# VHH binders against Inositol-pentakisphosphate 2-kinase (IPK1), part 27

Target 1, 281 residues: Inositol-pentakisphosphate 2-kinase (IPK1), of Saccharomyces cerevisiae (q06667)
Amino acid sequence: MQVIGRGGANILIDYGDPTWLWRCCIRWPDLLSSNNSYTIKNISYIKDYVEPLLHGLLCPMYLIDVDIEAIRPILSDFILNLDDKVVKVIKIKNLTNNTSNLILNNHFLKSYCSQNLQTVILELKPKWLYYDTDYCRNCTHNAFKGRGTKYCYNQLLMNPAHLELIFGECNIFPVKFKDAMHEYLRNDNNIFKILYDLQKKLTKNTTPISDIKSINDVNDEHLLLMTLRDVTCFIEWNSAENALHVNIIDVDLKPKEKWTHWTKTYSQLTSSQKIYHTSNK
Below, E stands for the ipSAE of ESMFold2; O stands for the ipSAE of OpenDDE; V2 stands for 0.75 times the mean of E and O plus 0.25 times the DockQ between their complexes.

## First folded at step 18 (VHH; framework vhh_enristomig)

Design t2 (from r1 with Y32H V101T; at its last look DockQ between E and O 0.09; V2 from the best seeds 0.00; counts 0 for: pae O 10.7 > 2, placed apart)
Fold by ESMFold2, look of step 18:
Structure t2 (fold): chain B 281 residues (1-281), chain A 120 residues (1-120)
Amino acid sequence: as target 1 above (281 residues)
Amino acid sequence: EVQLLESGGGEVQPGGSLRLSCAASGFTFDDHHISWYRQAPGKQREWVSVITSGGDTNYAESVKGRFTISRDNAKNTLYLQMSSLRAEDTAVYYCARLGYTYGYEPFDPWGQGTLVTVKP
């Protein structure tokens, strides 16, 4: 068994099953028990609050107990004190694809294409598709960060042709894939519209970020809204089907302590140069 | 066994040029997309460029217009021509064939790399 991928808070483990992977939390480097506690809370949150909103867009995820001795050689590199006999992992569907190489990587889009050009994978982060400010939150945030981003997923909602800016000058994508994406975007039930509607509904039902003054002001609805603003979408196209398989991944529970980051960002954007979408107002 | 061996790094003044090479063995080079990556000290590894089996290319925005990726299938060799080098280009450069791993950074698939240093 081996680690095949690492993010900020998790590692991805190949344990010898071609269909499934283990996703193991390593966010708390001092204690295994802290990571186990979070993992239990996280899977319950996903099952109870996220799955009902996303209706089949989530791939299967299961909480699994793993004997510490089976995984100790791996975890000792990431967690100082393995203070539990059991590791809580999330068994996830194996979406890895060794035949599809990275062909485009920017802040909110990673794209992969197989060597025979029959498979395309998009991993994308739409961020704030809905905002109740006069300015576009995505574009204003990107400008504040100095990213020079030429596209915004919010603009895709009303203008499918905006997809050409999202792909930029990359000429590797097959024409049939681009056509399939345009057809998908013209459908009112595409994933961007779904996320927009969910973010809009939750925004109207939560206290504004500007009014959060302490951790006790952060309720479950705030956490869910912030999860949906930070999801990762997985889109796979295969030439044989000429169809898109669309899933949402990375729907993890946000720690309530993130509220200080959220309020800080709000304040920074309030005092920054605003970006407006006049046609979308 | 699959091997990708990087070479051609060195020290360069700002504005200078270098040409990196990547010798490939243990697989059918002609059939594969191959990429350059780089890692500065204390930073995450970042994607730089790709060339497809068919010769199409794409670049990270930070290097576009300054770097050129190419391949010589007869020699099983990938190249990266770097021009107009800046201090921010200082890094160890790697070539790799990397697939999709849930968007995670692939763990320990890397060779030794070749160091490029652009003097301040």
Scores: ipSAE 0.432, ipTM 0.773, lowest interface PAE 2.8, mean pLDDT 87
Fold by OpenDDE, look of step 18:
Structure t2 (fold): chain B 281 residues (1-281), chain A 120 residues (1-120)
Amino acid sequence: as target 1 above (281 residues)
Amino acid sequence: EVQLLESGGGEVQPGGSLRLSCAASGFTFDDHHISWYRQAPGKQREWVSVITSGGDTNYAESVKGRFTISRDNAKNTLYLQMSSLRAEDTAVYYCARLGYTYGYEPFDPWGQGTLVTVKP
């Protein structure tokens, strides 16, 4: 048993099953019961509100109970007080191949390939595909953070050739894979278009995040919108099938308390250097 | 034991042609995608070309249109036909299975490579 992934809110645990991983919330480092309570609420949120919007593309996941004694050696590094006998864990499908090699790795993009290059996997964080500002939210934010990102997922909605910038200097991808991706991007039902439309709809139907002045101003549409702005997309291609398979993960319920962070970020970007490009608004 | 042995390097004039070979052993050759890499003096090793098990090919922009990668599965051999050679093509050329992080670190140790020198 080992931790194979760590984010600010969750860890991924390989517990010895090739098909499944344990996703454990560590958002509240002080108390296990707080994480458990959130996880219960989170999985309900995902199933009731997020899954129906994603056109069946949600990664398979289930809520399970894990005995604290089985996972204590791992959790003790992340949670101070293990005050429950069980840990609420989201059992999530392993979307990566155990034999995969990491060939691209940046803040919004990871790519894996099998040793035989029979399988290519893209791990993508599209973020703000739709934005209601005159500047590009993603590019401006990236510039502000000094990430040096030279691609924008929003541009994929208009120009599939932008994919080449996403691939960057790593030109080892099979031609068939690239062709499949180009074809996929021309499909109106591709994951980027789906997310774009959802984000657009929600943005139009609710007050701007920037106008939130208190926790009471945060509504369900805000939470859902911010979830959709933070999803991770997996696109898998197999040479034998020459088909793409898409799964979406990281669709967690956002705490309302994060509104302060959202508005702060907005303010910071307002005063920062703006990045402009053609928009698919 | 996995072995990849490069050969065919030498000295050639600008505009000339050269064909490199890579003899593979110790694994099922036809199941793997194989790449060419090169390292120029004082520079980092860079990816040059790949051929998949299915025969698909791709090239670095710097060699596209000039180099041709191919394979003979019956002989477990990879080839790189280089044409219109330039001074900047001077490097030690390596072949390797795919499995590199960021194109710099191999999954398997590097072989000896074969030196290509392009000069008048």
Scores: ipSAE 0.006, ipTM 0.221, lowest interface PAE 10.7, mean pLDDT 90
ESMFold2 (binder alone), look of step 18: mean pLDDT 81; pTM 0.815

Design t3 (from r1 with Y100H P109H; at its last look DockQ between E and O 0.11; V2 from the best seeds 0.00; counts 0 for: pae O 8.4 > 2, placed apart)
Fold by OpenDDE, look of step 18:
Structure t3 (fold): chain B 281 residues (1-281), chain A 120 residues (1-120)
Amino acid sequence: as target 1 above (281 residues)
Amino acid sequence: EVQLLESGGGEVQPGGSLRLSCAASGFTFDDYHISWYRQAPGKQREWVSVITSGGDTNYAESVKGRFTISRDNAKNTLYLQMSSLRAEDTAVYYCARLGHVYGYEPFDHWGQGTLVTVKP
């Protein structure tokens, strides 16, 4: 058993099943029971509100109970007080194969491939595909953070050739894979378009995040919108089928308390250097 | 510690041949895809060739048919056989571990490079 992934809110655990992983919430480092309570709410939120919007692209996942004694050695590094006998864990499908190599790794993009380069997997974080500002939110934010990101997922909505910037200097991708991706991006039902439309709809139908002044101003549409702005997309291609398979993960319920962070970020970007480009709006 | 060390560079006439080597250490060599890159003076680094852990190869269009990448897993060594060399092939050549086996630390590693100069 080992931790194979870590974020601010969750860890991924390989517990010895090639097909499934354990996704464990660590958002509250002080108390296990707090994480458990959230996880219960989170999985309900995902199933009731997020899954229906994603057109069947949600990664297979479901809630399970794990005995604390089975996972204590791992959790002790992340949670101070293990006050429950059970850990609420989201059992999630492993979207990578055991023989995969990580060949790209940056803040918004990871790529995996099989040893023989017969399978390629992209792990993407599209973030704010739709934005209602005159500047690009993603690019401006990236510049503000000094990330040095040279691509923008929003640009994929207009120009599939932008993929070359996304791939960067990684030229080991099969031509068939690239072709498949280009074709996929021309399809109006690609995941970027889906997310774009959803974000746009929600943005148009709710008050701007910037107008939130208290936790009471945060509504369900805000939470859903911020979820969709933070999803991770997996796109898998294999040479045998020459087809793409898409799965969406990281569709977690956002705590309402995060509104302060959202508004702060908005203010910071408002005063920062803006990045402009053509946009699909 | 992961190390890559290129060798075999030198001066060669146009139309000549040269064989580069990259000695790898500090990791399970046969688990990784390894690539050659090159950087000419005043130009950006460019990808040249790759060989996967499974032995599949790919080449930049500019070197296809002239260069051959290979590996000897028993010796933990990557090779680049260059033939029909041209002036535009003049560059510092680097070997790079571009990827890692899933589950390991995400490090990109480069060698120090070896200079290839093609001139009359």
Scores: ipSAE 0.014, ipTM 0.228, lowest interface PAE 8.4, mean pLDDT 90
Fold by ESMFold2, look of step 18:
Structure t3 (fold): chain B 281 residues (1-281), chain A 120 residues (1-120)
Amino acid sequence: as target 1 above (281 residues)
Amino acid sequence: EVQLLESGGGEVQPGGSLRLSCAASGFTFDDYHISWYRQAPGKQREWVSVITSGGDTNYAESVKGRFTISRDNAKNTLYLQMSSLRAEDTAVYYCARLGHVYGYEPFDHWGQGTLVTVKP
């Protein structure tokens, strides 16, 4: 078995099954028990609160126990004290494709293609599709970070022709794929409209970031909203079917301690140069 | 086994040029997209460029117009021609045919790469 991927707080393990992978939390490098406790809370949160909102767009995932002795050689590189007999692991469906390669990477999206261009995969993070400020939160944050602001998921949501700017940057994409994406965005059931509606509903029912003064001010609805603002979407096109398959990942429960980062970012953007454009508020 | 071996790095003055090579073995080179990546000290590894099996190319914005990727399928070799080099191009450069991993950064044992140093 081996680690095949590392995110911010998790590793992805190939244990020899072609259908499934193991996803292990390594957020707390001192104690395995801290990671196990979080994993139990996280899967319950996903099943109870996230899965019902996303209408089957989540990949199949299940909590399992793995004997520490089976996984110790891997976890010893990431966690100092393996202080539990079992590891709480999330078993997820294997959607990796070793024959696809990265063909576009900018701050807006990543894209991968198979060597014969029969499969195209877009990796997207739409972030704040709904915001209650008069400026675009996505574009303002990107500008603050020194990123380009040519592309915006909120503008893409409002005007599908925005795709032409993105596709013009990369000439590798098949015409049938581009056409499928334009058709997808014209449909009001696309993932961007789904996430927009969910963020809008939750924003109206949660406390503003400006009102958060301590960890005790952070409630479950706010954590859910911040989860939906940080999802990763995969859109896979297959030329044989000429169809799009959409999956959402990275729906993990945010630690309440992140509130200090959220309030800091709010303050930074409030005092920065703001970017305005048409919104669908 | 699949192997990708980088070479051609060195020290260069600002505005100078270098040509990197990547020798491939253990797979049918012609059938794969191959990419260049780089990692500066203390920074995350970043994608630089790709060339597809069909010869189409794409580049990171930071290197467009200055770097040219090419391949010689007869020699199973990938190239990166770098020109107008800047201090921020200083990094270890790697070639790879990495696939996507669920939005994770691929966690493979990368080779040693080839170091490019642009003198201040």
Scores: ipSAE 0.105, ipTM 0.593, lowest interface PAE 5.3, mean pLDDT 84
ESMFold2 (binder alone), look of step 18: mean pLDDT 81; pTM 0.813

Design t4 (from r1 with Y104H; at its last look DockQ between E and O 0.06; V2 from the best seeds 0.00; counts 0 for: pae E 17.6 > 2, placed apart)
Fold by ESMFold2, look of step 18:
Structure t4 (fold): chain B 281 residues (1-281), chain A 120 residues (1-120)
Amino acid sequence: as target 1 above (281 residues)
Amino acid sequence: EVQLLESGGGEVQPGGSLRLSCAASGFTFDDYHISWYRQAPGKQREWVSVITSGGDTNYAESVKGRFTISRDNAKNTLYLQMSSLRAEDTAVYYCARLGYVYGHEPFDPWGQGTLVTVKP
């Protein structure tokens, strides 16, 4: 049993099952019970608010109870007081093959490929696909951070030929995979269009981030919008099926306290050099 | 106890070369993707390069064509061959193993690292 992934709030545990992983909240380092309470709230949020919006794209997830003694050696490194006999764990489907090789590791794009190139997995974070400004929020934020990213997921929606920039740093992608991706993007039900439409609808129905002045201004639709702006998409292709399987993860409820980060970032970008898409159109 | 021990750092003139090593113990080295990261003074730690368990490699854009990652599974050792070094390569360099599934954030505690200084 080992930790195989860590974010700021969660760890991902390989417990020996090839199909499933355990996802444990570690956001509150003092008490296990605090993390358990959040996990219960989080899975309810996902089932009630996120799952209906994403239809069949949401990665299967199940709340389970794990005896603390089975997991104590791992959790003791992250949580000071293991004050409950049960850990609330989200069992989530393993979306990558443990024999797959990472071939591209970029801030918002990871690519995995099997040794014989029969399987390609893209792990993508599209971020802000919709924004109501003339400049690209994703590209402006990347430039503010000093990132040298040459692709933009919003540009992918406007110009499908943009896929070549996504592929261009890695020349080992099979032609059949590239063709499948182009065909997928021609379908109006592709994941980028779905996320764009959801973000657009929520943006038009919520108060802008610039108008958030306190935690009391953060409502459920703001939280849902920010969830959808931070999802991770997995696109799996294999040559045997010649089919794409698309799943979304990282749909967690954001804490309202993150509003200070969101407003700070907004202020920083408003004062920065804007990036416009004046090419690839 | 999992241990990743960086070595091979030092001072070098611009345009020079240096080879870093990372000695691994306490886990099955062959099974993991291993990455190099670096942190310049006052900056956040940034990813430099990765080599997968199967031997495939990738690099940050800032180092492509100048740095080469490799591994010797028989010696449980990761290498970073650096050439055409520039002042902006000055940093403490760290190695880290990545998880099999999500691979974008190392999960072991950071070691001491090895300091590379490129004279201005």
Scores: ipSAE 0.000, ipTM 0.134, lowest interface PAE 17.6, mean pLDDT 82
Fold by OpenDDE, look of step 18:
Structure t4 (fold): chain B 281 residues (1-281), chain A 120 residues (1-120)
Amino acid sequence: as target 1 above (281 residues)
Amino acid sequence: EVQLLESGGGEVQPGGSLRLSCAASGFTFDDYHISWYRQAPGKQREWVSVITSGGDTNYAESVKGRFTISRDNAKNTLYLQMSSLRAEDTAVYYCARLGYVYGHEPFDPWGQGTLVTVKP
């Protein structure tokens, strides 16, 4: 048993099943029961509100109970007080099971491949595909953070050739894979378009995040919008099928308390150097 | 234990040719894509070329038309034939399985590499 992924809110645990992983919430480092309570609420949120919007593209995941004794050696590094006998864990499908090589790794993009290059997987964080500002939200934010990202997922909505910038210096991708991706991007039902439309709809139907003045101003649409702005998309290509398969993960319920962070970020970007480009608004 | 041992480096004049070899052991060579990398003094390591398990090849733009990657599965050996060498080709050359993370360290430790120096 080992941790194979770590974020600010969750860890991924390989517990010895090639098909499944344990996703454990560590958002509240002080108390296990707080994480458990959130996880229960989170799963309900995902199933009731997020899954129906994603056109069946949600990664298979289930809530399970894990005995604390089975996972204590791992959790003790992340949670101070293990005050429950059970850990609420999201059992999630291992989407990289058929790959062994990580060939690209940056903040918004990872790429995996099998040793024989028959399988290629992209792990993508599209973030703010739709934005209501005159500047590009993603690019401006990336510049502000000094990430050096030279691509923008929003541009894929207009120009499939932008994919080359996403691939960057990686020159080993199969031509068939790249062709499949280009074809996919021309499909109006590609994941970027889906997310773009959803984000746009929600943005139009709710008050701007920047206008939130208190936790009471945060509504369900805000939460859903911020979830969709933070999803991770997996695109898998297999040479035998020459088809693309998409799964979406990281669709977690955002705590309302994060509104302070959202508005702060907005303010910071307002004062920062803006990045502009052609927009698919 | 996975081992990749580079050899064949040396000093050559501009326009010259050199053939590098990479001897692999500790894994099923035929099943893996193998790449050449290089690191020039004061620069980051960069990808040079790859040959797939199926024999397909690709090259960095900087070496395309000048370098040729090949493999002998029977000998578990990777080759890089370099021609029309330039000063900017001066680097330590490494071979690695396609377990390389661009901009990061590979899964397996890098070998010693083989030094190629192109100078008059």
Scores: ipSAE 0.000, ipTM 0.247, lowest interface PAE 13.0, mean pLDDT 90
ESMFold2 (binder alone), look of step 18: mean pLDDT 81; pTM 0.819

Design t5 (from r1 with Y32R V101T P109H; at its last look DockQ between E and O 0.26; V2 from the best seeds 0.00; counts 0 for: pae E 12.1 > 2)
Fold by OpenDDE, look of step 18:
Formats: C-alpha cells, sequence, structure tokens
Structure t5 (fold): chain B 281 residues (1-281), chain A 120 residues (1-120)
C-alpha cells in the first residue's frame, strides 16, 4: 500500500488492486471525522448534481468504508487526529496502466504511454475554458503565478493545431494518436466543448464570483461552476482500437468558505498583467 | 543506485559522424524508454530522440534522417549514431530515463552529459 498521488484536498492510494484506487480526503488535516463527513456530502453532490451533467463521462467511483487500522500508517502522515473507526474513501477506477511511462508532467498536463507506445493517456486540467472577461483567465492566472505555461486549453476549441504546443518539444507521441486527437477536437461533442458550454451556461445564469460578498451569496450554481472549472480529464488512446476514451475525475464539492479565495484571486488578476488571445466566446 | 553515463563525445568536422553511448546501471533497462537530449550553449535543453522499451523510435525534426537511436539491452546501453553533423549540432548530449506512471518527473534520471563539438 502506497500513496501514488497527492493534492491539497485528496490523496490517491494504491492498495494493491490493479483496477481500483482509494481516493481519500485530507482537506481537514486536524480530524478524520471532518474529512469523512465531507466525503459523504461530496459523493452525494457528485451523484446528484455533477454526474447528470457529465453523463457517461464521469469516472467510475463509489463510496466505501475502510477500516482505520488498514490505512492508519498512511493517514497518520496527513491527518493529525484519527478519531473515527472507519475512513470514508472514494473507490475510483485506475485510469492509468501500471506499466505506463510518464512522458509529460506539468501543472495542467500529464501524459503517459505504454511500454511499446501503443497506449497514450492524457491527464488534463482545462480549468476556465469559458471566461467572461476580456482577458484569458487561465493564461492570466498562469502568468500571475509564474508557471510558464505556453499553452491554453481554450484555444483548442478554435484551433486543434494548438495541440502541438501542449505536447511541447516532446515528439514521442504516435502520429495516429495525434490524428485521433485532431479529429476529436473537431467534434462538437469533445470534452473541452462540453465543459466550455457547461461553464458558459452556469456563468450566464449566476452572479459573478466577484460579486460574492459573504458565504450567504454562494449558491449551488457557484459551487457547480467552480467544480467544473477544476475537473481533471483523462483521454486514453490505444493503437488497436484507434479510439479515444474520456473519463472525468476531481469533480469534488467545493466548500463555500472558499469564496474568499475565489474573490481574492479575482482581485489579484484584475490588478495583474493581462494575457489576451483569440477567444471562443 | 540508478546511473546513466554518456560517452563518445568529441570534436568532429561538419559532415562527420559520431556515435554516442549511454551506459545504464542500477535498474531494469529493458523495460524503460530512454531519450537523448542536448543543450547548446546559451540555449534551452531540447529533445533529440527516444527509443521505447519495445524498440520504437522517434526523432526531432532537426535530426531526423541524420541521427539513429538504438539500444542493446544485453549491455544496458543506449546509442546515438550521428551522421552529417552540422555546427548547430554542437551541444552537450544527455541521456534520460523516462519515469513510470506515478513518478514525479517525466525523466527521473539524467546522465552527466557528453560534449559534441562540430567545427571546421
Amino acid sequence: as target 1 above (281 residues)
Amino acid sequence: EVQLLESGGGEVQPGGSLRLSCAASGFTFDDRHISWYRQAPGKQREWVSVITSGGDTNYAESVKGRFTISRDNAKNTLYLQMSSLRAEDTAVYYCARLGYTYGYEPFDHWGQGTLVTVKP
């Protein structure tokens, strides 16, 4: 058993099953029970509000109980007080091959390939595909953070050739994979378009994040929108089928208390250097 | 301990040929993808070529048709046969091992590099 992924809110645990992983919330480092409570709410949220929007694309996942004694050695590094007998864990499908090689790794993109380069997997974080500002939110934010990101997922909506910038100088990818991706990006039902449309709809139907002045101003549409702005997309291609398979993960319920962070970020970007490019609006 | 050690660099005239080697140790070589990179003075490191564990190869456009990557699994050695060398090929050449799926870096190990200088 080992931790194979770590974020600010969750850890990913390989517990010895090639098909499934344990996703454990560590958002509240003080108490296990707080994380457990959230996880229950989170699963309900995902099932009731997110899954219907992403019909057919959500990664298989479900809630399970794990005995604390089975996972204590791992959790003790992340949670101070293990005050429950069980850990609420989201059992999630392993979307990567255990024998895959990591060939790209940056803040918004990871890529994996099989031993013989017959399978390629992209792990993508599209973030703010739709934005209602005159500047690109993603690019501006990236610049502000000094990430040095040279690509923008929003531009994929207009120009499939932008994919080359995403791949960077690493030209390891099979031509067939690239062709498949180009074709996919021309499809109006590709994952980027789907997310774009959803984000656009929600943005138009709710008050701007910048107008939130208290926790009471945060509504369900805000939470859903912020979830969709933070999803992770997996795109898998294999040479045998020459088809793409898409799964979406990281569709977690955002705590309403994060509104302060959202508004702060908005203010910071308003005063920062803006990045402009052709927009799909 | 994982080690990659490049060799074979040197000075060569334009149009000449050179063969680089990368000796790998401390890990199972035959199940890893291995790449060549190079860094010219004042420039960023750039990808040159890759060979998969299965023997598939790919090349940067700048070296395609001139360079050939190969591997000898029995010797745990990666090779780069360079031909029709140009001044712009002058660089330190590095071999790099690709990481596994859950690694933190795409290339988790690098050699020390070997210098190739192409000049009249």
Scores: ipSAE 0.102, ipTM 0.567, lowest interface PAE 2.6, mean pLDDT 92
Fold by ESMFold2, look of step 18:
Structure t5 (fold): chain B 281 residues (1-281), chain A 120 residues (1-120)
Amino acid sequence: as target 1 above (281 residues)
Amino acid sequence: EVQLLESGGGEVQPGGSLRLSCAASGFTFDDRHISWYRQAPGKQREWVSVITSGGDTNYAESVKGRFTISRDNAKNTLYLQMSSLRAEDTAVYYCARLGYTYGYEPFDHWGQGTLVTVKP
């Protein structure tokens, strides 16, 4: 049993099953019970509010209980007080496998290929596909952070040929994979269009970030919108089937306390050099 | 135990050349894609190039046409031939066998790095 990945709020644990991983929350380093409480609330949120919106694209996941004694050696490195006998763990389907290597890694796109190139996996974060500003929020934020990305996920919605710029990040992709991606983007039910429509609907029904003055201004619709702006999409292609399998992960409930970060980022971008392009608003 | 050991770094004039090596042990080298990364002072680590188990290659735009990645499976060794070096290429260079991350920072196998300095 070992940790095979760590983010700011979670660790991924390989416990010996090739199909499943354990995802364990470590966001609150003082108490296990705080992390357990969040995990219970989070899975209920995902099942009740997120899953119905995603048309079966949500990566399979469900809550399990793990005896603290089975996982204590790992959790002791991340949580100071293991004050519960049970760890609430999200069992999540393993969307990558042991035979695929990471071949491109930047902030919003990772690609993995099997050694024989019969499998390609894209792990991508579309972020703000719909926004209420005159400038492109994704491109402006990337420029503010000094990221040299030449492509924009919002531009894919307007022009599928923009995919060639994404391919320009890595030219090792098989031609059949590239063709499958072009066919997928011509379908009006592609994941980018689905996320765009959801973000657009939620944006019209919620208070703009510029108008949030306190935690009391953050409602459940704001949290859902910010969740959908931070999802990760896995697009897997296999040469034998020559078909795409699309899954969404990272649909976690955001803490309301993050509102100060959201308003700070908004203010920073408002003062930054803006990136403008045509959008399907 | 999996080990990756870089060598061949050093100081070079602009326009010069260096060849980096990465000796691999503790795993079946022939079956894996292996990459080069670099990290300049005060910067994030960035991808440089990859070579697949089948010998196909890809490069970051900043080095395309100047760097060549290769592998010698009989010697379990990865190479990076660097030419037309520029000041911007000054960095610690790492070879890596990177695997499963699930969107988190990788903790797979990295070498210790070898320093390349291009004099101004």
Scores: ipSAE 0.000, ipTM 0.272, lowest interface PAE 12.1, mean pLDDT 82
ESMFold2 (binder alone), look of step 18: mean pLDDT 81; pTM 0.808

